# VH-VL binders against Large ribosomal subunit protein uL10m (mRpL10): the designs that were tried, part 5

Target 1, 224 residues: Large ribosomal subunit protein uL10m (mRpL10), of Drosophila melanogaster (Fruit fly) (q9vpl3)
Amino acid sequence: RGKINIQRPKAPHYERARVVAVTQPKYPELPKAKSCFKTRAERTQQQQENPYNEIIAREVRNWLDHSRLVAFFHLSSITADDIFRVRVQLHKQNLHLKSYGSKIIEQAVKNTRYEAIVPLFHSNHCIVFSPDPEKTAALLRIVRRVPQMVLLGGIVEETMLSRNQLVAYAQMPGLHAVQAQLVQTLSQAPGHLIQQLQAHQNSFVQVLDVHAKNQMNEETPKST
Key: E = the ipSAE of ESMFold2; O = the ipSAE of OpenDDE; V2 = 0.75 times the mean of E and O plus 0.25 times the DockQ between their complexes.

## First folded at step 3 (VH-VL)

Design p35 (from i3 with light chain E98Q; framework fv_imvotamab_arm2)
Fold by ESMFold2-Fast, scan of step 3:
Structure p35 (fold): chain C 224 residues (1-224), chain A 118 residues (1-118), chain B 112 residues (1-112)
Amino acid sequence: as target 1 above (224 residues)
Amino acid sequence: EVQLVQSGAEVKKPGESLKISCKGSGYSFTNYWIGWVRQMPGKGLEWMGIIYPSDSYTRYSPSFQGQVTISADKSITTAYLQWSSLKASDTAMYYCARLGYDSSLDYWGQGTLVTVSS
Amino acid sequence: DIVMTQTPLSSPVTLGQPASISCRSSQSLVHSDGDTYLSWLQQRPGQPPRLLIYEISNRFSGVPDRFSGSGAGTDFTLKISRVEAEDVGVYYCMQATQYPWTFGGGTKVEIK
């Protein structure tokens, strides 16, 4: 076993770098700085109609195909320094944090067994990939210290799991064969799983609404 | 067991065409990138390019763009490196390698020696 | 292009003694995603290259624990704690952070 190397390769990160480079707007030399820039609306339209999104979609598809562990998170506002520290901790455990646009994810999973995940990415999100499903416990331990990242669910051994199922998986012993069989037993039909994942998102929204209401009540302390 | 097996040594004259092969086995061929690396006699390694066999998407090093063509046939799990017109300066050992973790070249073929002389 | 400079050009070592190889990049190898795509390869005489280390310090399967990698940013080191006869060969560092991917010039490890 010490000599066994059963690794699932990941999509080359250089492909993402190339797409960023080729999709960056090129500006001619102009006498006025303002006139050399496209408007925000023009940039947004160009991004939505970008044909090179297919290259990034292939990267996402490759990550999904080659990762035995995929975890989906809602991501609240977080500083660049804080997210970098999280990435470093995750990478030490062979966990790779990625963020992709919702349309790119849709292109990547269209007509695949993972198409049901698309609704999870209509809000701010990020994804963690790993070739090693035993790293689920390490992932949850690291993310527990990052309140801006809220676990929505994941995929383990090609099986879609809710948040609670993924947490339960993390608590089990690292017996590969038994874990694979158990994951299949714990899994639910994609439609039912998505309903459960959407319920978790709705619960999070409710928590935010309660917080906002408390802030309003505190801002208007006057009573008769 | 992951294995990459390359075609045998070639002796060619300048101006001739050539296509060498790299057959993958022991893994899902269509889901792994294959790279090509040149090693000139007594020199170091040079990255030439890669291909994703599932859709035949290729990316080349700028110094090799237009000099060679990389292709793949997923039905027989084989990648190819091709020249339309060989030069004496193409004399080298050519390796194929699979792309693994963090864009590392994890498994390598045995190499194909290409000799181009008059 | 990122230029990878290896030192020394050759390293004659006595069996059982340590060997150290340095690799310096012309630019930081930290990608925008936070990963560092630096690997080390070994090529024994007449053999194809073999992956030793990926992402600075991770040993590939089957690689003896006498091999270790370290470094950050632009400066990287491969160490062999106790050189064995089978370790004779040329060692290369490789970067995949920026296109095109580039290799170091190689360091020849020989037994004296």
Scores: ipSAE 0.000, ipTM 0.432, lowest interface PAE 15.7, mean pLDDT 76

Design p37 (from i3 with light chain Y99F; framework fv_imvotamab_arm2)
Fold by ESMFold2-Fast, scan of step 3:
Structure p37 (fold): chain C 224 residues (1-224), chain A 118 residues (1-118), chain B 112 residues (1-112)
Amino acid sequence: as target 1 above (224 residues)
Amino acid sequence: EVQLVQSGAEVKKPGESLKISCKGSGYSFTNYWIGWVRQMPGKGLEWMGIIYPSDSYTRYSPSFQGQVTISADKSITTAYLQWSSLKASDTAMYYCARLGYDSSLDYWGQGTLVTVSS
Amino acid sequence: DIVMTQTPLSSPVTLGQPASISCRSSQSLVHSDGDTYLSWLQQRPGQPPRLLIYEISNRFSGVPDRFSGSGAGTDFTLKISRVEAEDVGVYYCMQATEFPWTFGGGTKVEIK
């Protein structure tokens, strides 16, 4: 601290230095509350942009875009060993079983042609993807042995199909012209498909409730 | 066939800038994430960060945030990794890799060796 | 960050004999979507890494049947049923459940 000498700039020079100091931009201190608010706003922005969820959502979109066959299933309680065996059987047929959280699926399909599938995923679910729509028959044969997986519907060649329509498609393996005609015919009422998929899911929930009640009744001895 | 082809080896001095490339072919470039992995001489693999080429969204490992910049040019199907000012500690093999299904790094570039010495 | 620990650090194996590599994570690798993002990579000397196994036990395209993966939660294993000369290299486990993604320290497989 302290000056080495007391020599100062000439009057004009000193006046300029003083004017610069007086007109120096102010650095207003932000109140702690505003600083805290700003930090909170930054945190909110980070929460909205979860990069891992973005990665998985983009992966789901990639599966949808590259797959000519997509099948949607309700999934009941199943052991890790049982689901692994199903995955192995499916993989041999180039069928890929995936499960994603409902929020990730919604994020992936929002503002896309697939947005209508979101209601299917309010309960436990899984999806099977394949680049080969001719594998639909193989898919249905494998899943028939897995009572925990219930077909809700699917997408074939970019066309949404109900469960019954997908079953019909599976009966035309290796006949591209017939398959194309079938898809064209089945896609005549697109709004009807969404209603069918929603109705099937509601009916399936009712069936599960009845099944659960029957299981409880069979397990509980009748009081006679 | 899916391929990732990286630019050739680089020899630089500390303080110099550098941009290395990773060109994708045989797949839809914009639909797959591209990650960058560092391997220092004789050491293991380190995750650096990732980019989604369709919208240039990036995410960096905390250890590399501010150290490097990841970018992509979808018109020429190329991802980039760049340094504004290299350090001797940046000497390493750098790999690009495509993020396949199930968040696995399914296809890898051949690597770009970066040597930084005085 | 999730820490991935591999054992052993080095595994000298006689040709035709089995090899086993262990990978342990500092926390569960089960993601909120129900999947476990655990993969195994092979790096042969002077070559880039190659994907062997994804999602614990699924062999990647072109990977020989002698490679198999197993495990759950925090403990995972890569097995080579009959080690061949071309299997020499360093093997890494990798997790992509939590960002930043992390690799195991590597296990060197070599022929004795």
Scores: ipSAE 0.000, ipTM 0.459, lowest interface PAE 14.1, mean pLDDT 77

Design p38 (from i3 with light chain Y99W; framework fv_imvotamab_arm2)
Fold by ESMFold2-Fast, scan of step 3:
Structure p38 (fold): chain C 224 residues (1-224), chain A 118 residues (1-118), chain B 112 residues (1-112)
Amino acid sequence: as target 1 above (224 residues)
Amino acid sequence: EVQLVQSGAEVKKPGESLKISCKGSGYSFTNYWIGWVRQMPGKGLEWMGIIYPSDSYTRYSPSFQGQVTISADKSITTAYLQWSSLKASDTAMYYCARLGYDSSLDYWGQGTLVTVSS
Amino acid sequence: DIVMTQTPLSSPVTLGQPASISCRSSQSLVHSDGDTYLSWLQQRPGQPPRLLIYEISNRFSGVPDRFSGSGAGTDFTLKISRVEAEDVGVYYCMQATEWPWTFGGGTKVEIK
C-alpha cells in the first residue's frame, strides 16, 4: 500500500487533545552556548535533590505556563471516594485537580513570576488547572458542594486574583473582566495580594482548628 | 490526534553508532516529557530515561546512564535515542512514549526494533 | 529502586469470565504530594503498550468500563469484569512515585 488514508477525525477526541496541549511557552528560551560551566539544568540534576521532585516540578511549571486558569485551594481531610468523584466532575469541564508538596511547588516556581505563591502551600492544599478561563464559573459551582476545598485565590490570563476577585470573575467572565482586574492587581504590589491570601488562610486554619476541637468536645461515649 | 512516529528497524554490528528518532504530532511537543522504554526480546518493559524538550533537560535510569544519549529537536518536534558504540546486549524493541500530566505514559510510538549481531 | 511484583505470571481465562491481576510494590507508592502514581498498561501481541488506567483507578480515554483498578499503598489490583478476545495480551503495572520509575514483570492474559 502506498495510498494516503483520508480519515474523518474523532472531533471530541481531537478537540480535547488540542485544548489540553495547544499552547507554547509565552517566553521563548534563548539558545544556550556550550560553556565550560555546568548548565543550570545540569547543576540542578547533580545537586542532592530528589530527581523525581524536579520531574514533577517541570510538570507543574508546564501546567502554570499553559493554563489560562489556575485556582488554589486549602484541602481538608477527604476520602478517596469523595476526591475521585470531584475529579470526575472537574474532568468533564476540562478542569484538572492536582496536589503537590510544598517543596515541589517551591522548585517549580523558583525564579519565575509565580514565586510569590509559595507561602500559600505551607498547609494542606490542592490546585486546579484549566486552559479555559470560561470554566471558572463551573469550577466554583462544583467546589461549592465540596466543603473540604476552600478557595484561596488564583491566576486568570496571567493575572493574580484574590478569592473575591476570582468569584467576581466567575460572575462576569471574559476579557473585559480580566482587564479590569489587571488594573486592580497592578495597584496592589504582589506582596499585598499574597498577604491578603495568607491572612485569610491563617484565619481559616484557626476556624478549622476550632471546628475540629468543637467536634471532639461534642463527642459523647455511646453504648456499642 | 496525538501521535508518536518512530524511525524504522535497524540492523547493526557491535561497535557501530546509531541514532533512532521519535516524531511527535497532534500536540504541543514542548509541553510534554518524552520517555524511552526498552523491551528485550520476550521480556518486559524497562525505563531508560526521559527528556523535557522545551530545554532538553534529561534524566536517565541508573542502568542506562552513560550508555545512551537522549536528545530532542523542538524545531522538528523529534526526540532521539543514540548509542556511540552498540553491543549485542542492546538488541531490543525501543519505544518512545509521552508523559501525561498525571505522570502516566499516555501515548506510545510504534517501536523501533534494533538488532545488533556480528 | 522500588520493585514491582505482579501475580499471576499468566492468567488463562474463559471468554466472558472475569480476570484479576495483582501488583505489589516493595514500598509505599504514595508520593509526598499525596498522589499515588500507579498506572496499568496493556500490550497486545506485536503492538506497543497502551495506557489503560492511571492514578490507581482512573480509566484512560477510550478504555472500556469492564476494566477497573483499585488499591492503595503497596497493593494494587486490575480487574476485567468479562474478558473479551481483544483483551489477550500482557498487562504491566508501573510506578512513577520514585525515580527510577519501574514496571512490574507483566501478567499474560490468554484465552483457554
Scores: ipSAE 0.005, ipTM 0.450, lowest interface PAE 13.0, mean pLDDT 77

Design p39 (from i3 with light chain W101Y; framework fv_imvotamab_arm2)
Fold by ESMFold2-Fast, scan of step 3:
Structure p39 (fold): chain C 224 residues (1-224), chain A 118 residues (1-118), chain B 112 residues (1-112)
Amino acid sequence: as target 1 above (224 residues)
Amino acid sequence: EVQLVQSGAEVKKPGESLKISCKGSGYSFTNYWIGWVRQMPGKGLEWMGIIYPSDSYTRYSPSFQGQVTISADKSITTAYLQWSSLKASDTAMYYCARLGYDSSLDYWGQGTLVTVSS
Amino acid sequence: DIVMTQTPLSSPVTLGQPASISCRSSQSLVHSDGDTYLSWLQQRPGQPPRLLIYEISNRFSGVPDRFSGSGAGTDFTLKISRVEAEDVGVYYCMQATEYPYTFGGGTKVEIK
């Protein structure tokens, strides 16, 4: 039988993207941003003081800037076998599962339009990146079968979307124009979208905390 | 072009340590798993383990758990296979190979022959 | 672990004649995602293995059309329609459905 022959997604050009980012000299002038850094020189000095963390933070920022799909998840306790299966399944769709410390994420998104995501990472978390937004449906199909990964929200074509908005995007036909129109419609209320994303994160953290406590009482006979 | 270039042949005595390398080029090194495969002289292929260089996540075959260490250094696009104490039974050809998005080993290194004898 | 059994162990073939290699798994290779992660590798004397076919029947880049794969579930076949001198070597099937990944024992293709 004939099988659909698709071209494998092109790997992101990380090194080129980093060079382009370095050559772009513009920084936002938001009132809150002014309290963090005055100039590019001061930002460079901060990175030099903590070179390891700043290098990783730049890597995260590069992934955010060059991924057209970014999905944020809360991660409950998961076995090595289960996470390995998930990583392999995601990789087949050019979906890259990564985990970074909360401090690294804060450093990466500070003074950027993505700063609002920081509260999502106060507990166990992971992020899935892809250069291909058409893979949102594949991502949700894979993760739907992994109860330990709870979708919090994401970014599609640089637009922050809540969990429900990502699900809606995934359900649209594979026609690029139709999906682009949905993203444009959703982007017409940016303040509301950010608030929805943060509210969903808080509710999931509470649900998972209760679930974890119940599991500890049932599964662990040791006094804790 | 995608290439995996392995370190040269090694001749060692039992009890010695060894670390062999596999350098990737022509692709995004951190975005592909690297597997290690053993082939004993005149025998077939044996799966040893795998590493995802982006976060250094490793997983071993049960037969090789505790016998070898797999690691990677993404700054020089190189994966490693290491023994703390070699045995004569470790004499084999060792291959590294990239795991493609379809879970196949799509590109292979030329192999590193390891000979362990007294 | 999934055990992969190849037959025959050795296949002497006359140039231009077809060759067929069988691979049988101890359990189904259909992954929970619906795909079957069965591939075929060729190893020429003194050379590293080379990918021929992935996901049962898809030829890898640069692989001649005389190579074809087929099968489902637990039974898989690699066919060479017209064996060439350069096809001499050992052929292995490999499964990546369940960890640890496992290989067949190999089939040696020789010219008579």
Scores: ipSAE 0.007, ipTM 0.513, lowest interface PAE 9.2, mean pLDDT 79

Design p4 (from i3 with heavy chain S28R; framework fv_imvotamab_arm2; at its last look DockQ between E and O 0.01; V2 from the best seeds 0.00; counts 0 for: pae E 15.6 > 2, placed apart)
Fold by ESMFold2-Fast, scan of step 3:
Structure p4 (fold): chain C 224 residues (1-224), chain A 118 residues (1-118), chain B 112 residues (1-112)
Amino acid sequence: as target 1 above (224 residues)
Amino acid sequence: EVQLVQSGAEVKKPGESLKISCKGSGYRFTNYWIGWVRQMPGKGLEWMGIIYPSDSYTRYSPSFQGQVTISADKSITTAYLQWSSLKASDTAMYYCARLGYDSSLDYWGQGTLVTVSS
Amino acid sequence: DIVMTQTPLSSPVTLGQPASISCRSSQSLVHSDGDTYLSWLQQRPGQPPRLLIYEISNRFSGVPDRFSGSGAGTDFTLKISRVEAEDVGVYYCMQATEYPWTFGGGTKVEIK
């Protein structure tokens, strides 16, 4: 579909994205007023004040628009060496692991059909992009061996899928037509799908909260 | 633990209808495909079809399409295999199995023996 | 349809000796996603099938290390390094690369 070299997704330099994520204040969004939704003039002013973020946000939008497979993960504590080994394994399968700050993702998907993914990125996260949706099975095989990466959901052929739907897609080998039929069927209830993606994020957050609390209790001697 | 429990043996006459069941437990039923496999007496295994319980999407082997109906009820974690009119050639052991990673059939039910005779 | 041919039909083996089963497909089992959807199943007398090996060479949970799988493309092998009494049964290869999914005809392993 016209994915020429000059139009292919361009990832921001890893170090630049990390610097922005580290230096920018990071607060969870309040579930009240949408204070982040601004008028056209306010958005234009914000862009002028943060040109670096806008450039990176454009690159994220380009990756989303030109990738036929996008998978979203929660990322637990992992060493630089371990994530590098995962990146190498993924790259061999034309799978591209990218990490962006929550603010950059929010800015990238704002006023787009992907806006519903913003709640998935309230905590540590990463995204895997690929032009080849047939690599979904290879992706899940690689990530299964990386307990620090937890699948939240994804986008296949421009259709949002829950974690379970992505797993189902990966387990259906065969012709592109069969996979396209499955994706079409799974996308017939968009409202329900968005709720499933958000419910999975909430369930994962609940599991992490319980685990963290249990770890705190376990640090205390079991005898008392 | 993951378990698939199938309904009991059936003895039927040609022309009768039949519906057998496969109940999953110990895992998230809607997250895994369920397949059906036939084994005729003293013969090998034949793949019949598969269902995704979350949306009831089915795929049949061409040899079995129109011969049987596969369905599922996720509220009771149960998959079904159904015949509208049995034939003597349907006499076989029928297995349900869960689809695991890389499309392998990882956990199997104990089997339901169906005998069709006059 | 992909045709799966197993040899031998029957494999009488002395207890403690190795056994080898061959499985050949009528066309390559490499899916367009790069994976090979070949598995091996064991069926003991009067029991349902049990998964032994998936993705050519990966042992399923609880499967003894005396079982090993190998192969690529169209030619695959299941080996039992030292056959035990409990290994008596019929072994099947299966492909899930192309619909309809198909099984080999089976190989009966017997103690002589």
Scores: ipSAE 0.005, ipTM 0.429, lowest interface PAE 15.5, mean pLDDT 76
Fold by ESMFold2, look of step 4:
Structure p4 (fold): chain C 224 residues (1-224), chain A 118 residues (1-118), chain B 112 residues (1-112)
Amino acid sequence: as target 1 above (224 residues)
Amino acid sequence: EVQLVQSGAEVKKPGESLKISCKGSGYRFTNYWIGWVRQMPGKGLEWMGIIYPSDSYTRYSPSFQGQVTISADKSITTAYLQWSSLKASDTAMYYCARLGYDSSLDYWGQGTLVTVSS
Amino acid sequence: DIVMTQTPLSSPVTLGQPASISCRSSQSLVHSDGDTYLSWLQQRPGQPPRLLIYEISNRFSGVPDRFSGSGAGTDFTLKISRVEAEDVGVYYCMQATEYPWTFGGGTKVEIK
């Protein structure tokens, strides 16, 4: 079965990458936490301690404006070593892993068409940005070995896509012209697509949050 | 376990229509492309086209555009290959195959032999 | 269209000895995303093709470790380290880097 490996718990083995001339985290806060650098509480506290949050919100706005690929993930507990390894792998593909507090995201998308994405950030999350929509396949290939990152959906060429649509977009890397046409065909009612994403993600996230990610049966029925 | 089961062998005359099927099971049918591949007797493999069953979006090889119709019925997890008017040169083995996430044809049907003769 | 050229056309091999199959493309198979979508298929007599290797060198599920793939750019190789009786058949390379997708002409592996 082509199972989504990002739903499986990662083995408790640390994979140690020997990176010597290392890049420090882009933010001053280096989390010891299990999340993608920051927990929800840490993001809220950082925002309160920074009187000019508009600088950070501007950075988020710049990423949204200059990224032709944006992918949203639910993030479960992950070691600092594992997230660093994932960040390095993604960076090699011009894929930029970020996490921000929900209030920062609300401020960044205010007065934009992206305001509808705010509900995706109710739970612990991370975001991947890239200027290269062709990197969608590489993104999914890297994260399928990272069960702590659960794909929720994304934006390709300014069009909101569900998880299944984003996976379909990625499956045909040698047919890039038709992939662009497919994205345009799916975007006739972007508001309805966002509502569908929100409904699926809220129910999925609630199930995962209520029950530990202890090898639950992920066999969701095939249906449209 | 992923399985693709094709309809049985066909013997037809030139000018007749034909629709052969490929039923997928053991996976989410609407999440994967299904491709069709022709193998002429004693020859190699030729890609004919591909379909995404969720919305029936199709793309054909230029050599087969207008010669065949690829379709799918997601409610019964089945893809189809169809001719409106068969020619003797359509005599071949036809395979369906699923496109995996690694952009490879990972699972294949058993094949449908189509014989077209006067 | 990308032309895929396989050599040899036929490879008679003694049981237990290695076999090597070459595939050359008319242009680079490196996609703009940095990956190379070159796969190898096996077709045993009277059977459908089956996937052996994807993305140059990754074995598909259930494929024995005596099969290995290598190469880059335009030149690719499938190796069978010890040919067994069930390895008789025709082997095809395939590219999915650019539309339309194309196959090599095939290499027949036979037992001497």
Scores: ipSAE 0.000, ipTM 0.436, lowest interface PAE 15.6, mean pLDDT 75
Fold by OpenDDE, look of step 4:
Structure p4 (fold): chain C 224 residues (1-224), chain A 118 residues (1-118), chain B 112 residues (1-112)
Amino acid sequence: as target 1 above (224 residues)
Amino acid sequence: EVQLVQSGAEVKKPGESLKISCKGSGYRFTNYWIGWVRQMPGKGLEWMGIIYPSDSYTRYSPSFQGQVTISADKSITTAYLQWSSLKASDTAMYYCARLGYDSSLDYWGQGTLVTVSS
Amino acid sequence: DIVMTQTPLSSPVTLGQPASISCRSSQSLVHSDGDTYLSWLQQRPGQPPRLLIYEISNRFSGVPDRFSGSGAGTDFTLKISRVEAEDVGVYYCMQATEYPWTFGGGTKVEIK
């Protein structure tokens, strides 16, 4: 009589295993103590069946449509306190940090020009909105101090930019500054041209004067 | 003009619930934080907490955490402060205030006097 | 928590004379972003607080030029160059550099 290995009982016959699997009481999983801090993911999942998802999606669209700067970030293990700090700092610059569930984003951007952003929202993410594209530099400055926020990309003036492109954009002089420089350059151009034109004329007159003086000196007979 | 208008004075008994309101007007309500400040009779100002109406993100002062609930309805540009069970010690003037971009409380409501007495 | 200490508690002032209120913080109010989020508030009797000064020295809109703020780090001062009757009230400093935000204990300005 083979020693029944109590530690590794032989797997029951396939049919018995099926019956046992079906007859096993599904004990309701004890509600995992909802940590007071519902992970953003959990908050997002709960939003799936919310009749208000459409309303929120509309809100997201409004933000996208009225923002000239949109930046997408991955959030890595950021605390509530850190988020608050960042929000306040961003607010000072008229930058608005929002967080939405992936489904809401999908719904919001469906059949829109922004549909390409959907793949960016697979994990904990946040979006920063601004009506002012010139605030890109300020945004990046703030975020540099927040290692938990990883820039993924953004939209500036309706153009989707990669992370590197956004960084490059932020390093560019503001449009107004460039315009001012251009105006200044253009305003100086006529003056320079006039000076150059006058310089040639003046030089010619000087040469003529010298020539005239030399002729007068040659015509003065040395009165021996 | 930026205005914050608060609900009227309240007289309550201990154990009663209360919800007071702060309505913002003259600005984009969703783009500014709203804070609440308590002032007990004859005392100074105490920071209670703050809410961002756009997404209702809220942060309480540790002293008021669990004691009150701050909420907002952006559709009617209103922020709320509520108690589930009032105490006599909750007797105070309560102010709502807007947080400006400079992290100052730039506009204030007129205040709501809450009196809790047996 | 950052403790804000105001001095004096009471400041009796003669009309037309200057007043000075001090606010000291238990730690530096310079934020990591380089700004100092210190504000001064005025509360007249029976009225809500009113913003006077933000970020140490900037006057809020509509605030008379007789009010001025100064200071750095942990020491801040509100000055009224010429006290008027309407300036009677309690003045508070507030820090918003570190959460939770905290107020000073207040300084009562009265007319002698």
Scores: ipSAE 0.206, ipTM 0.655, lowest interface PAE 2.0, mean pLDDT 86
ESMFold2 (binder alone), look of step 4: mean pLDDT 94; pTM 0.958

